VH-VL binders against q9m1h8. Designs and how they scored, part 2

Target 1, 233 residues: q9m1h8
Amino acid sequence: MEETMAEEGCCENVESTFDDGTNCISKTEDTGGIESKRFYLARTTAFEMLRDRGYEVNEAELSLTLSEFRSVFGEKPELERLRICVPLRSDPKKKILVVFMGTEPITVKSVRALHIQISNNVGLHAMILVLQSKMNHFAQKALTTFPFTVETFPIEDLLVNITKHIQQPKIEILNKEEKEQLLRKHALEDKQLPYLQEKDSFVRYYGLKKKQVVKITYSKEPVGDFVTYRCII
Short names: E, the ipSAE of ESMFold2; O, the ipSAE of OpenDDE; V2, 0.75 times the mean of E and O plus 0.25 times the DockQ between their complexes.

## First folded at step 1 (VH-VL)

Design Ea29 (framework fv_ecleralimab; at its last look DockQ between E and O 0.01; V2 from the best seeds 0.00; counts 0 for: pae E 5.4 > 2, placed apart)
Fold by OpenDDE, look of step 2:
Structure Ea29 (fold): chain C 233 residues (1-233), chain A 120 residues (1-120), chain B 107 residues (1-107)
Amino acid sequence: as target 1 above (233 residues)
Amino acid sequence: EVQLVESGGGLVKPGGSLRLSCAASGFTFSNAWMHWVRQAPGKGLEWVGHIKSKTEGGTTDYAAPVKGRFTISRDDSKNTLYLQMNSLKTEDTAVYYCARTYEWDYFDYWGQGTLVTVSS
Amino acid sequence: SYELTQPLSVSVALGQTARITCSGDNIGSKSVHWYQQKPGQAPVLVIYDDSDRPSGIPERFSGSNSGNTATLTISRAQAGDEADYYCQVWDSSSDYVFGGGTKLTVL
């Protein structure tokens, strides 16, 4: 009676040390244009993010050079002009708004002012706030009064597109049926899939929600494609 | 520089009335929420009530112990906050501070306070 | 009603670190603010939003907030730090709530 010791495969928490891509911003002392460059980078990444989330993005916005950006918006861009409003490809009636906040602390008053300002926008189903300053608890609470989901990103998180620094795995979000099929195929529960935390920069970039499952395909030459599935928790 | 200066404190008998004033300067008074906070002798701080900015409806709210007896009002043209205190009780004896919440949920500036003594 | 609990008094030796606690139910989910009040003076904001310092407040003052306890930390305590300290939060049920205050004595 050989007791086959089932080796409990220690799911090594591969702490994906997402190297803080913040370090690759070469301190090019571009003397006069640091602010404009920050907005350029953040806005570009925001467009890429929106594209990858399934929004309709103009390719011209993705290919915009820093020089062209400065020519259009100047060295001190007006924050309102930087705003992005794009429809969802699958439902053009649903729009997302990206708002770039100033360097001043974000107050309840600021949030309310924003709420009033955007109240005339029809079809908004989501908003992203790009933050350059801290938001207090009161302001955060005020964000919950919006009739749609509001996400916040520190501008630093948008200076570098996280998906470009990672050997660009192909990411596919499983629909409900695909998820169920996957779980059935492997006789797995959601809890048995490797997890991605909601706080993960990757999860935030793609706007993934709890209980969603993503297929991640890594292409390693010469070894081939490696596929993994992760559940958002 | 932001300044808040309370006045109108004094001695009053139980059941009496008193009106406090707070003169504000150094900021856009009309945009601020203004508060009264009191401190009984040798005791802690106690929020009394607030009045919102006019842009936010100018509504008032009060702590339970003073509700129905105290009234907060403001005159933005004079940059002045008021506290009308009626039916005063001995337990209302305190230093009354005028304080500001300017876009935040904390009191960033305070007056020096005015003493109200309710005694027979 | 929401309540905040502070120790009545804390003592610290000159040059040492003082810690003043403020306890409340799930206070870690709230923004905690701290005020210093010296005898015969009005309160002064020393920490806001758990850990931020107003302009003019020394770096020796710091704040943290987690779980059921917020903490004001005063490093390298000076004689001038002797005062009453109050924590404060906003609560939807109680509006503006102060702790009972803590007397800090510098020895």
Scores: ipSAE 0.028, ipTM 0.603, lowest interface PAE 3.8, mean pLDDT 88
Fold by ESMFold2-Fast, scan of step 1:
Structure Ea29 (fold): chain C 233 residues (1-233), chain A 120 residues (1-120), chain B 107 residues (1-107)
Amino acid sequence: as target 1 above (233 residues)
Amino acid sequence: EVQLVESGGGLVKPGGSLRLSCAASGFTFSNAWMHWVRQAPGKGLEWVGHIKSKTEGGTTDYAAPVKGRFTISRDDSKNTLYLQMNSLKTEDTAVYYCARTYEWDYFDYWGQGTLVTVSS
Amino acid sequence: SYELTQPLSVSVALGQTARITCSGDNIGSKSVHWYQQKPGQAPVLVIYDDSDRPSGIPERFSGSNSGNTATLTISRAQAGDEADYYCQVWDSSSDYVFGGGTKLTVL
């Protein structure tokens, strides 16, 4: 999108544009407006994702408009205020925390600071980090020091809800008994089911793990519902 | 750490009965599918049967040679697995192992085994 | 019923590579797991899901599975690797199936 990046300046003489963009304070504030929209979109998608994963989400958060978001958080939201902490519907003692990270590099020191910040959060069983910069190899390894699963999402992956861009199937994770019944009923092995890769957008969206089997139900008028199964590899 | 400890093995006459126990620790026992696997002297491993977690129906399945004679049960409040063996035959002589499948279909932890000898 | 076939014995020289096979009809469609058993001891999982190693198992243990044959490979064999090795699968009609076992001798 070069048009939106360049504004009206594409036809200006090269001499007249020298230094103007670099020293413009108003450009920083325009960037802040874009940043507010970026956080709004990512946070809304995060709430939708958590709802779809079975967490208790306030409907007011799902219906929040950009204007309302900016009224609450401003044009340059404070990252700590954006955090989400919600319980599982099936077990309210288990909570998930979503942390929005800044643009500064994420290091082992950053991960250690996060350990300290969450030390008083009782019942935390999972965490998601929304990233605006890359983590180095040591920082990535340091995430394994948490006593629960920590997922990471580049903020770009949350700017649009992938499930809303196509007709949405219903996705259900089979437990081991349901998986066994399916395989026995059809005389199949798990490697004979169609597969979804761990890097797949839907697999990441629902937080699915290798060897899990998912039941996918499609609803199409006038044909009606049809069901398929996938094994995660 | 995960530990499985079997007990109850011994000498029994053909047609007799014996009850084995397996004490589990170091994991959420109620979520695990628990198995009995046996090994006759100088022979290979043979699956005996399993019991599923209570949340997944708590049902049992048995290998053909023991079906109708052996019963597997569990007591989640005591973290204990049981094998009730009835109408024992000389062919049932083996070391009986308690084993766990947690993720799906492989035995990640085994007990030390308990010897059952069926002899007159 | 589903059957797995292993050779009764395999010999390997110290420091060389041992290969233990496990044959079954279309075994490549199944996940194969491998157990090591030393005399008087319980079996120990050494490979699961064809090629994955549990924590604590040396990298010289590896596995493969395709077509009708799965293979456990032990590179740079050590005296302590001498043991019986069993392959195992789950089958929709036969439940949990073990191979007959292979005795590995390190010369």
Scores: ipSAE 0.340, ipTM 0.780, lowest interface PAE 3.3, mean pLDDT 85
Fold by ESMFold2, look of step 2:
Structure Ea29 (fold): chain C 233 residues (1-233), chain A 120 residues (1-120), chain B 107 residues (1-107)
Amino acid sequence: as target 1 above (233 residues)
Amino acid sequence: EVQLVESGGGLVKPGGSLRLSCAASGFTFSNAWMHWVRQAPGKGLEWVGHIKSKTEGGTTDYAAPVKGRFTISRDDSKNTLYLQMNSLKTEDTAVYYCARTYEWDYFDYWGQGTLVTVSS
Amino acid sequence: SYELTQPLSVSVALGQTARITCSGDNIGSKSVHWYQQKPGQAPVLVIYDDSDRPSGIPERFSGSNSGNTATLTISRAQAGDEADYYCQVWDSSSDYVFGGGTKLTVL
């Protein structure tokens, strides 16, 4: 349980999340950049997603421009330097790791190598793999051996942050107590809450699980808030 | 991996007291809602009460027959759930199970139970 | 207070299908969970959320819930299925409610 070592290890085991003033300039600008733009877009979306999930994310990462990204990481970024490791705001001992995978097919060998590589990173409670290639059946099964949840996102799903095209309501995930008290207060059965539409990207963006309830607050004008509750199915 | 082990059962006279313990392992105890469920000899299962996680206030709820007489507590540093039973009645005779809910509504893991017998 | 009613016993021939009912007012609006208990043992979850099966439970266990009745179905009954079965819900006024239990006998 070495909390100080885990916190220091999280920052040191991941490319600096504070890019202002801390970079390694090793690449000259080249004429391409589709690869760097894809990583920039996906990495920015990942930071926004982690912030919205309740992780502590540096504002500098959220406002990083493409040109600033390229000056730090180059036109062909080293994938391990793109990793993100941030603590949960509500429990800073819990960290999430985001790993950008390469273009080669992801096999059980790749997953086991990753498992070994991160076995020294104590304090991880979740991981996200950003994929550029397909993952075979055995590799998918191997993900279940991790001692924490592992999510996968094709990089294409992170090139655009879907929440930027949506009205910006306040979204709060209810804990078990809050859900129970909601049901008791209104004398509701658990199946009587409206369901959230199964937009795959939206549910995955917030990492929502079946039976969780979200409180959605709309405040279009100062007159009053409209609050609705949705249950994940 | 998940293990729940009850202890502290035994024979006690009406009006007496007992304290049951449940040692937990294999999961993050501090995040769990923990319950006591009892089963009188030859009878069905009956919920006794629960204690919520400390993060959610650590509050307790009890079934009507035991309210005011039983107290549920937890020690997250020892991964232990307790049931303090006071003013025991012969109708409290049962096997007492320690149980965990997945989410708040169903019991995914149970201990093996400890027998409490209340008789003179 | 909310109550659940189960038959006291159900018999099934080896290899046949057993159905155990759990009746309650508007139980179809609740999530129903089922437990198996063999003599001298703790209960084991066999169905949750009406019809979902935990890992390790054979697919011949299934469940349904509508109206005022939930049903646990055990197809191709085996001698090892002989046990007591309990249904359970959470209710906003009665908290955790168990049915009275059904003894399944495999002949």
Scores: ipSAE 0.182, ipTM 0.655, lowest interface PAE 5.4, mean pLDDT 84
ESMFold2 (binder alone), look of step 2: mean pLDDT 95; pTM 0.959

Design Ea31 (framework fv_ecleralimab)
Fold by ESMFold2-Fast, scan of step 1:
Structure Ea31 (fold): chain C 233 residues (1-233), chain A 120 residues (1-120), chain B 107 residues (1-107)
Amino acid sequence: as target 1 above (233 residues)
Amino acid sequence: EVQLVESGGGLVKPGGSLRLSCAASGFTFSNAWMHWVRQAPGKGLEWVGHIKSKTEGGTTDYAAPVKGRFTISRDDSKNTLYLQMNSLKTEDTAVYYCARHEYDYTFDYWGQGTLVTVSS
Amino acid sequence: SYELTQPLSVSVALGQTARITCSGDNIGSKSVHWYQQKPGQAPVLVIYDDSDRPSGIPERFSGSNSGNTATLTISRAQAGDEADYYCQVWDSSSDYVFGGGTKLTVL
């Protein structure tokens, strides 16, 4: 307890318990569509994920309530209106686009249509597709025709933010200089870097790629920070 | 469009010195790691050395055969990369390429090369 | 020092698939890049990070990397694909290492 916590600052457990109670009441009274709630949750998680990846996200989008979402998008939201396009904080010329896909099977024609739709979006650096349907091998291959990385997430994976209510480690991608220095040091000490798999939920959340080396910092009280390194495979 | 243009190659006697230049355009030179790669006549590619961006310390690394004899430098105000070659040997005879390393892969753009011939 | 081994030459019939290998100890743990060099010209990057293609490189070019062997695959070979091909990695002890190069002949 520091004097910095002049008011209260704590009471997370008490407030969480109270929130759970209000959540039960809200759920009981909720007469809205499951579809609109599903899109609300997935879109909110997407914004949080993009913020955590270093994109400039409007605070209003992060604080939007389900009721406010329904008043703007309705009970059956139009997919094109749900799209998110935000710039990197460090380089505003680089933007990411999040596209919500429908329930129809995703085909090569769907991917080609997407190429046409984004052709006027200069500065597009990355894209995320939120899926409600299976993507066959041909459609998956067609994603490689984009000049940037395209990630896919089943909508179910975005209904809950996996970083919420858990003390998550700080994740930093090493630049080329840092990576080279670390690998040289490990070679001199006859060590091999441990790995994290591409399928790991945190790897996917942060959009990490194969061969990147990440510095993971855990806050371990009272000892302080614990640092480890992982290569993505 | 990205362009790299090497100059300064020529004939030099063993033990002599030569300075190569690489004029860069079409990208933010100050952010790029720059390399020199050489190729002896009829032989394969051989990395010579690199210089990192000024923001990442501007440090240099060299291949073992040229360490202590070659020095890489850059002038970001002129968008120019340099290779100072001292104590030249006949084994240094090669076409010298300037190459860029801006994204998460090596040597994405190459210049046309400049021929250095070390002979009596 | 770290070494990459390529076959000296590979031949392929017009329209068939060529495969050029690059062997190195535990090369699957490294990012492999491939360059095409035609006579009298500078090298051109055709594959980076094992399997990615730069803009302008046709889909016929693909790459793979696992264990001790990386492979450049050129499908539906064309006369214009005749060139020397070089693999390249970065190694913590040897810095930037090139393979010896493979001459591809299209019959």
Scores: ipSAE 0.000, ipTM 0.438, lowest interface PAE 17.1, mean pLDDT 82

Design Ea9 (framework fv_ecleralimab; at its last look DockQ between E and O 0.43; V2 from the best seeds 0.00; counts 0 for: pae O 6.3 > 2)
Fold by OpenDDE, look of step 2:
Structure Ea9 (fold): chain C 233 residues (1-233), chain A 119 residues (1-119), chain B 107 residues (1-107)
Amino acid sequence: as target 1 above (233 residues)
Amino acid sequence: EVQLVESGGGLVKPGGSLRLSCAASGFTFSNAWMHWVRQAPGKGLEWVGHIKSKTEGGTTDYAAPVKGRFTISRDDSKNTLYLQMNSLKTEDTAVYYCARDFEYYFDYWGQGTLVTVSS
Amino acid sequence: SYELTQPLSVSVALGQTARITCSGDNIGSKSVHWYQQKPGQAPVLVIYDDSDRPSGIPERFSGSNSGNTATLTISRAQAGDEADYYCQVWDSSSDYVFGGGTKLTVL
């Protein structure tokens, strides 16, 4: 009955001093820096959105760095200078205007002032308002007085381009022919397709309208591609 | 402003031919699907046919009553839509409208041109 | 062939609400469009995609579509609303289909 004494090997606790150099990036809240960055991001996304909607966008605007943006517009940009006005590629006579609103509540007075300011712009067929504050119901109603479609985006919705998300499926907007072929092929009506609502972020980004159909391709390894179609309702 | 102006209507004998034109302005005509719609006197609207944009193949389709007799064409360089009508019948008597297609509805119409087929 | 049925005529008293129906098989699954045509004039789009209004069309005009019936509603009817009204759909088998039209009389 030989009691073999199991030698307790002293595992020396190597205290690896993880020097957590938490570089406290002192959030010097350069409030000006934050504001300029927000406008940069929103404006960039707006250009991307307009490009994707079929407007003529200068590539230089899409490739503008934050540093370059600040060099041009400063740390406290003038809102009027941030405005984007670009023509539609398919119809250069049609222009869209993007207006960045201030932090003050948007009132009927604000909308009317804007209407006066843009009244000299020829060929406007659409406008986008980038909002930093809530718009009251009366101001919303006042937007209907414009002779063209006005869309509103909270600035927060433009800080990130939703189409650049890593998990974003490939989205293709069907033309009329493609839509027609799809519907005929399956003996479907457009309302019989799965739908996307107009309030959907994707729908809003692309400025999709009712009855448009999108092809959505999901890639899932190792299964492959899954394709679905959705109609805007 | 979008404008569509039809022309070429008139009096023609049965079996005759007529060519209608529709001059388009105020939009990129080459990108638009264009249609002909007719209305017999005191009757309803009747779709005649369409022509797709060149980018979508420029194909045409026609209503059964006019198929084989009517031909729709376009000259994008002139922003003009055409309707060639052959072998005209009395029942083809109508005001003919050109219309722009927007997502399978007609958002703009011309004022129409009258075609009268009579002996 | 796909067919749309409209009443031949509808009458409405001035200031009252007119309703013009357009019936078709499962029309609720289609997008319905409405046109106004005044005597001697071209048709004018007044409702598209069941319920949307073109710019310049009064809010008095509204549309709905469900089941087998689409409806154009004209609230607070005015004398100027007297016209023929046509519904229209697109169908995969019949392409562009118009209803027979409804004459609206404002009394």
Scores: ipSAE 0.020, ipTM 0.633, lowest interface PAE 6.3, mean pLDDT 88
Fold by ESMFold2, look of step 2:
Structure Ea9 (fold): chain C 233 residues (1-233), chain A 119 residues (1-119), chain B 107 residues (1-107)
Amino acid sequence: as target 1 above (233 residues)
Amino acid sequence: EVQLVESGGGLVKPGGSLRLSCAASGFTFSNAWMHWVRQAPGKGLEWVGHIKSKTEGGTTDYAAPVKGRFTISRDDSKNTLYLQMNSLKTEDTAVYYCARDFEYYFDYWGQGTLVTVSS
Amino acid sequence: SYELTQPLSVSVALGQTARITCSGDNIGSKSVHWYQQKPGQAPVLVIYDDSDRPSGIPERFSGSNSGNTATLTISRAQAGDEADYYCQVWDSSSDYVFGGGTKLTVL
């Protein structure tokens, strides 16, 4: 109920406007275009992903229906209004920004304009770009100049939340202390753990970085749990 | 900009005590593992010990030559790392650096403070 | 306890390639990091995880690690590269371990 100053300050540069002016709906037929549905699905997955990464996400955003989304953002949403800015639950001074990019090719000019828009956002420690177009080499290089890492996701990869499928193993990220304890216990060095590629969909979903170690639990009813550890490369 | 500034070095007799400080800025100090590394005059680098972040246990570990004599502590409200050195020996004479641990390596170092132990 | 061995000194002519070795038992299984230290200054990280460069380190600095030897390579050596160089690992039994250091002289 009580909004934190940190969350409000988090969105200062990208101000989010929520306006539901509808007060009477006589028909529930879906009148929206394919475009609004794609943004709805991707935005909902992004909120779920941020929640699962440990960010403070409002439950209302996770349960928002397509009809409610269209009432707020329209059939052709303004991309700036779709942005997400939420703080990390374990360290509310750290916040992440999600930006939905347009269909035009992403250029150095586009990246520089984004940089200017967010330049005075205190506490921003990460950013995700949701892409609808290919990013040219110069634009990719320009992203490396940001003071934090920037992840990119094609919008198509966010239309379905991959963690909701059955048979997915349980993944737990080890902190630095837990990694040290694992290595000491087995008299191992980090290169002696099996690897998991950065491109793996679960690695990308959780935003895992090189050298992090994950505990993977495979659970089958008749045989019980099987645990393995993997290092991100 | 990350900055680490040591202070408190000086001349002390064998058996004496000295306390070093390291003032940190430009990063979230409370999330960092912090280390002391020393270098005797004309010699190489030697790890002294560290203190982990509070979220990961806040515990300390020390190199064998200093265990039981040196104590590392931190004050996260002041962004300050400390090294309490007791029962000092002449072989403890060195420049003492504070350093930040990233992934089991030291990405930022202070300029060091000289400790001289002589009779 | 785990130990790292470096040559005491290496000389290189201006514009030539210098190679500084760091030897340890099965060092190829460990991540090796390299620091540059100029007289009267603090160490500066120049290579981490065997071969990665932090921002601001020129690409003429490179590294490799396999078997019992890690190598720091400095191409097109400049006068400003004259310094002491240290390798470092984390070891499961010995914690943070440094090599003895190598003095690079640019002739």
Scores: ipSAE 0.244, ipTM 0.709, lowest interface PAE 4.8, mean pLDDT 85
Fold by ESMFold2-Fast, scan of step 1:
Structure Ea9 (fold): chain C 233 residues (1-233), chain A 119 residues (1-119), chain B 107 residues (1-107)
Amino acid sequence: as target 1 above (233 residues)
Amino acid sequence: EVQLVESGGGLVKPGGSLRLSCAASGFTFSNAWMHWVRQAPGKGLEWVGHIKSKTEGGTTDYAAPVKGRFTISRDDSKNTLYLQMNSLKTEDTAVYYCARDFEYYFDYWGQGTLVTVSS
Amino acid sequence: SYELTQPLSVSVALGQTARITCSGDNIGSKSVHWYQQKPGQAPVLVIYDDSDRPSGIPERFSGSNSGNTATLTISRAQAGDEADYYCQVWDSSSDYVFGGGTKLTVL
């Protein structure tokens, strides 16, 4: 595997956005696998969350392996195929829909398109949007036009179920050198990093301050480690 | 409280060498990234180079015009930053400032020391 | 190499608002810092991270940064504000980059 065949240079503390349980896998060796793994983790967590909220979830979805996920959805999953629609156990007439959104900005036009797409879905009583981009104020307000509750989650919030995991994610505050290396490696400025809001209970728990960059390592067996970075705003 | 005091400037001929010092006080020097920034008479500010704290690797980076000719070093036991300038050119004539890095910007500056490269 | 462009000079009447621009490709993605330099003196940091003020800098100094232009705004201009002003960014390929400087004249 890539771990066994990795070049010696890959093990020298070079930052990676994806880690398979080691710190030696480079970005080049991760090419093509990160997107499908991210959707796999988020979708699995969504199912776990829905089960915990009292929805009827098929156990096969919860036990799906990464390789099985990739065989069904491919390396670049079609967003419409990722959608989840499951009934409430106490009242099967009421269903929830989970919609995976793309990377393009979500606008009022996007919300209107979603209204049209779900117009034939009988029994919807709630919806969750999994976000890969920010929503402007007008798009957020447009969500109130749905006749049921609509929640939003950044996809990063669904990479691990903290209520289920025995091990909490590992949190590391980057020093100035580590932040510089991260930005150089990805040709980014600090304002281009994904954000984590100061009101987040996770942020408060770890005493994080505005402008700090944190490295968050999620461990989900058997898939391995997944690394993400956040700048506190 | 924070003070940076440069010294070592003077008149030198093209091809010559000169060593600048910057004495730091009022902060934990060993934890700070330090810079040299220069300004030719009547011209704008130009970054020369920097040195990171020892705990963060102690590495140096230089602007293209001085790379290979200038060397930045530090002595944390003396709270002193150095700039060794070799193969000096008339274009190196400038006031040289010592500056402290906070978060990729310069929060404190020394008074500067003038280096004149002329025949 | 990344470059920052500033106007050579800006004039403002006493008590009025001065605006000094700093232009760079996609500068809005970068944090911009501003320095004031009075004749014969070392530069002094007046704005960092686009809009934050160091302790001791009057609230008359403010900053903004979006798109391709960052702006230093000095409201209620005073004679003592007359100085050269420099913008500065860190760039992943060019390290520390300064603008050419703008001479502010208070009339």
Scores: ipSAE 0.486, ipTM 0.831, lowest interface PAE 2.2, mean pLDDT 85
ESMFold2 (binder alone), look of step 2: mean pLDDT 95; pTM 0.964

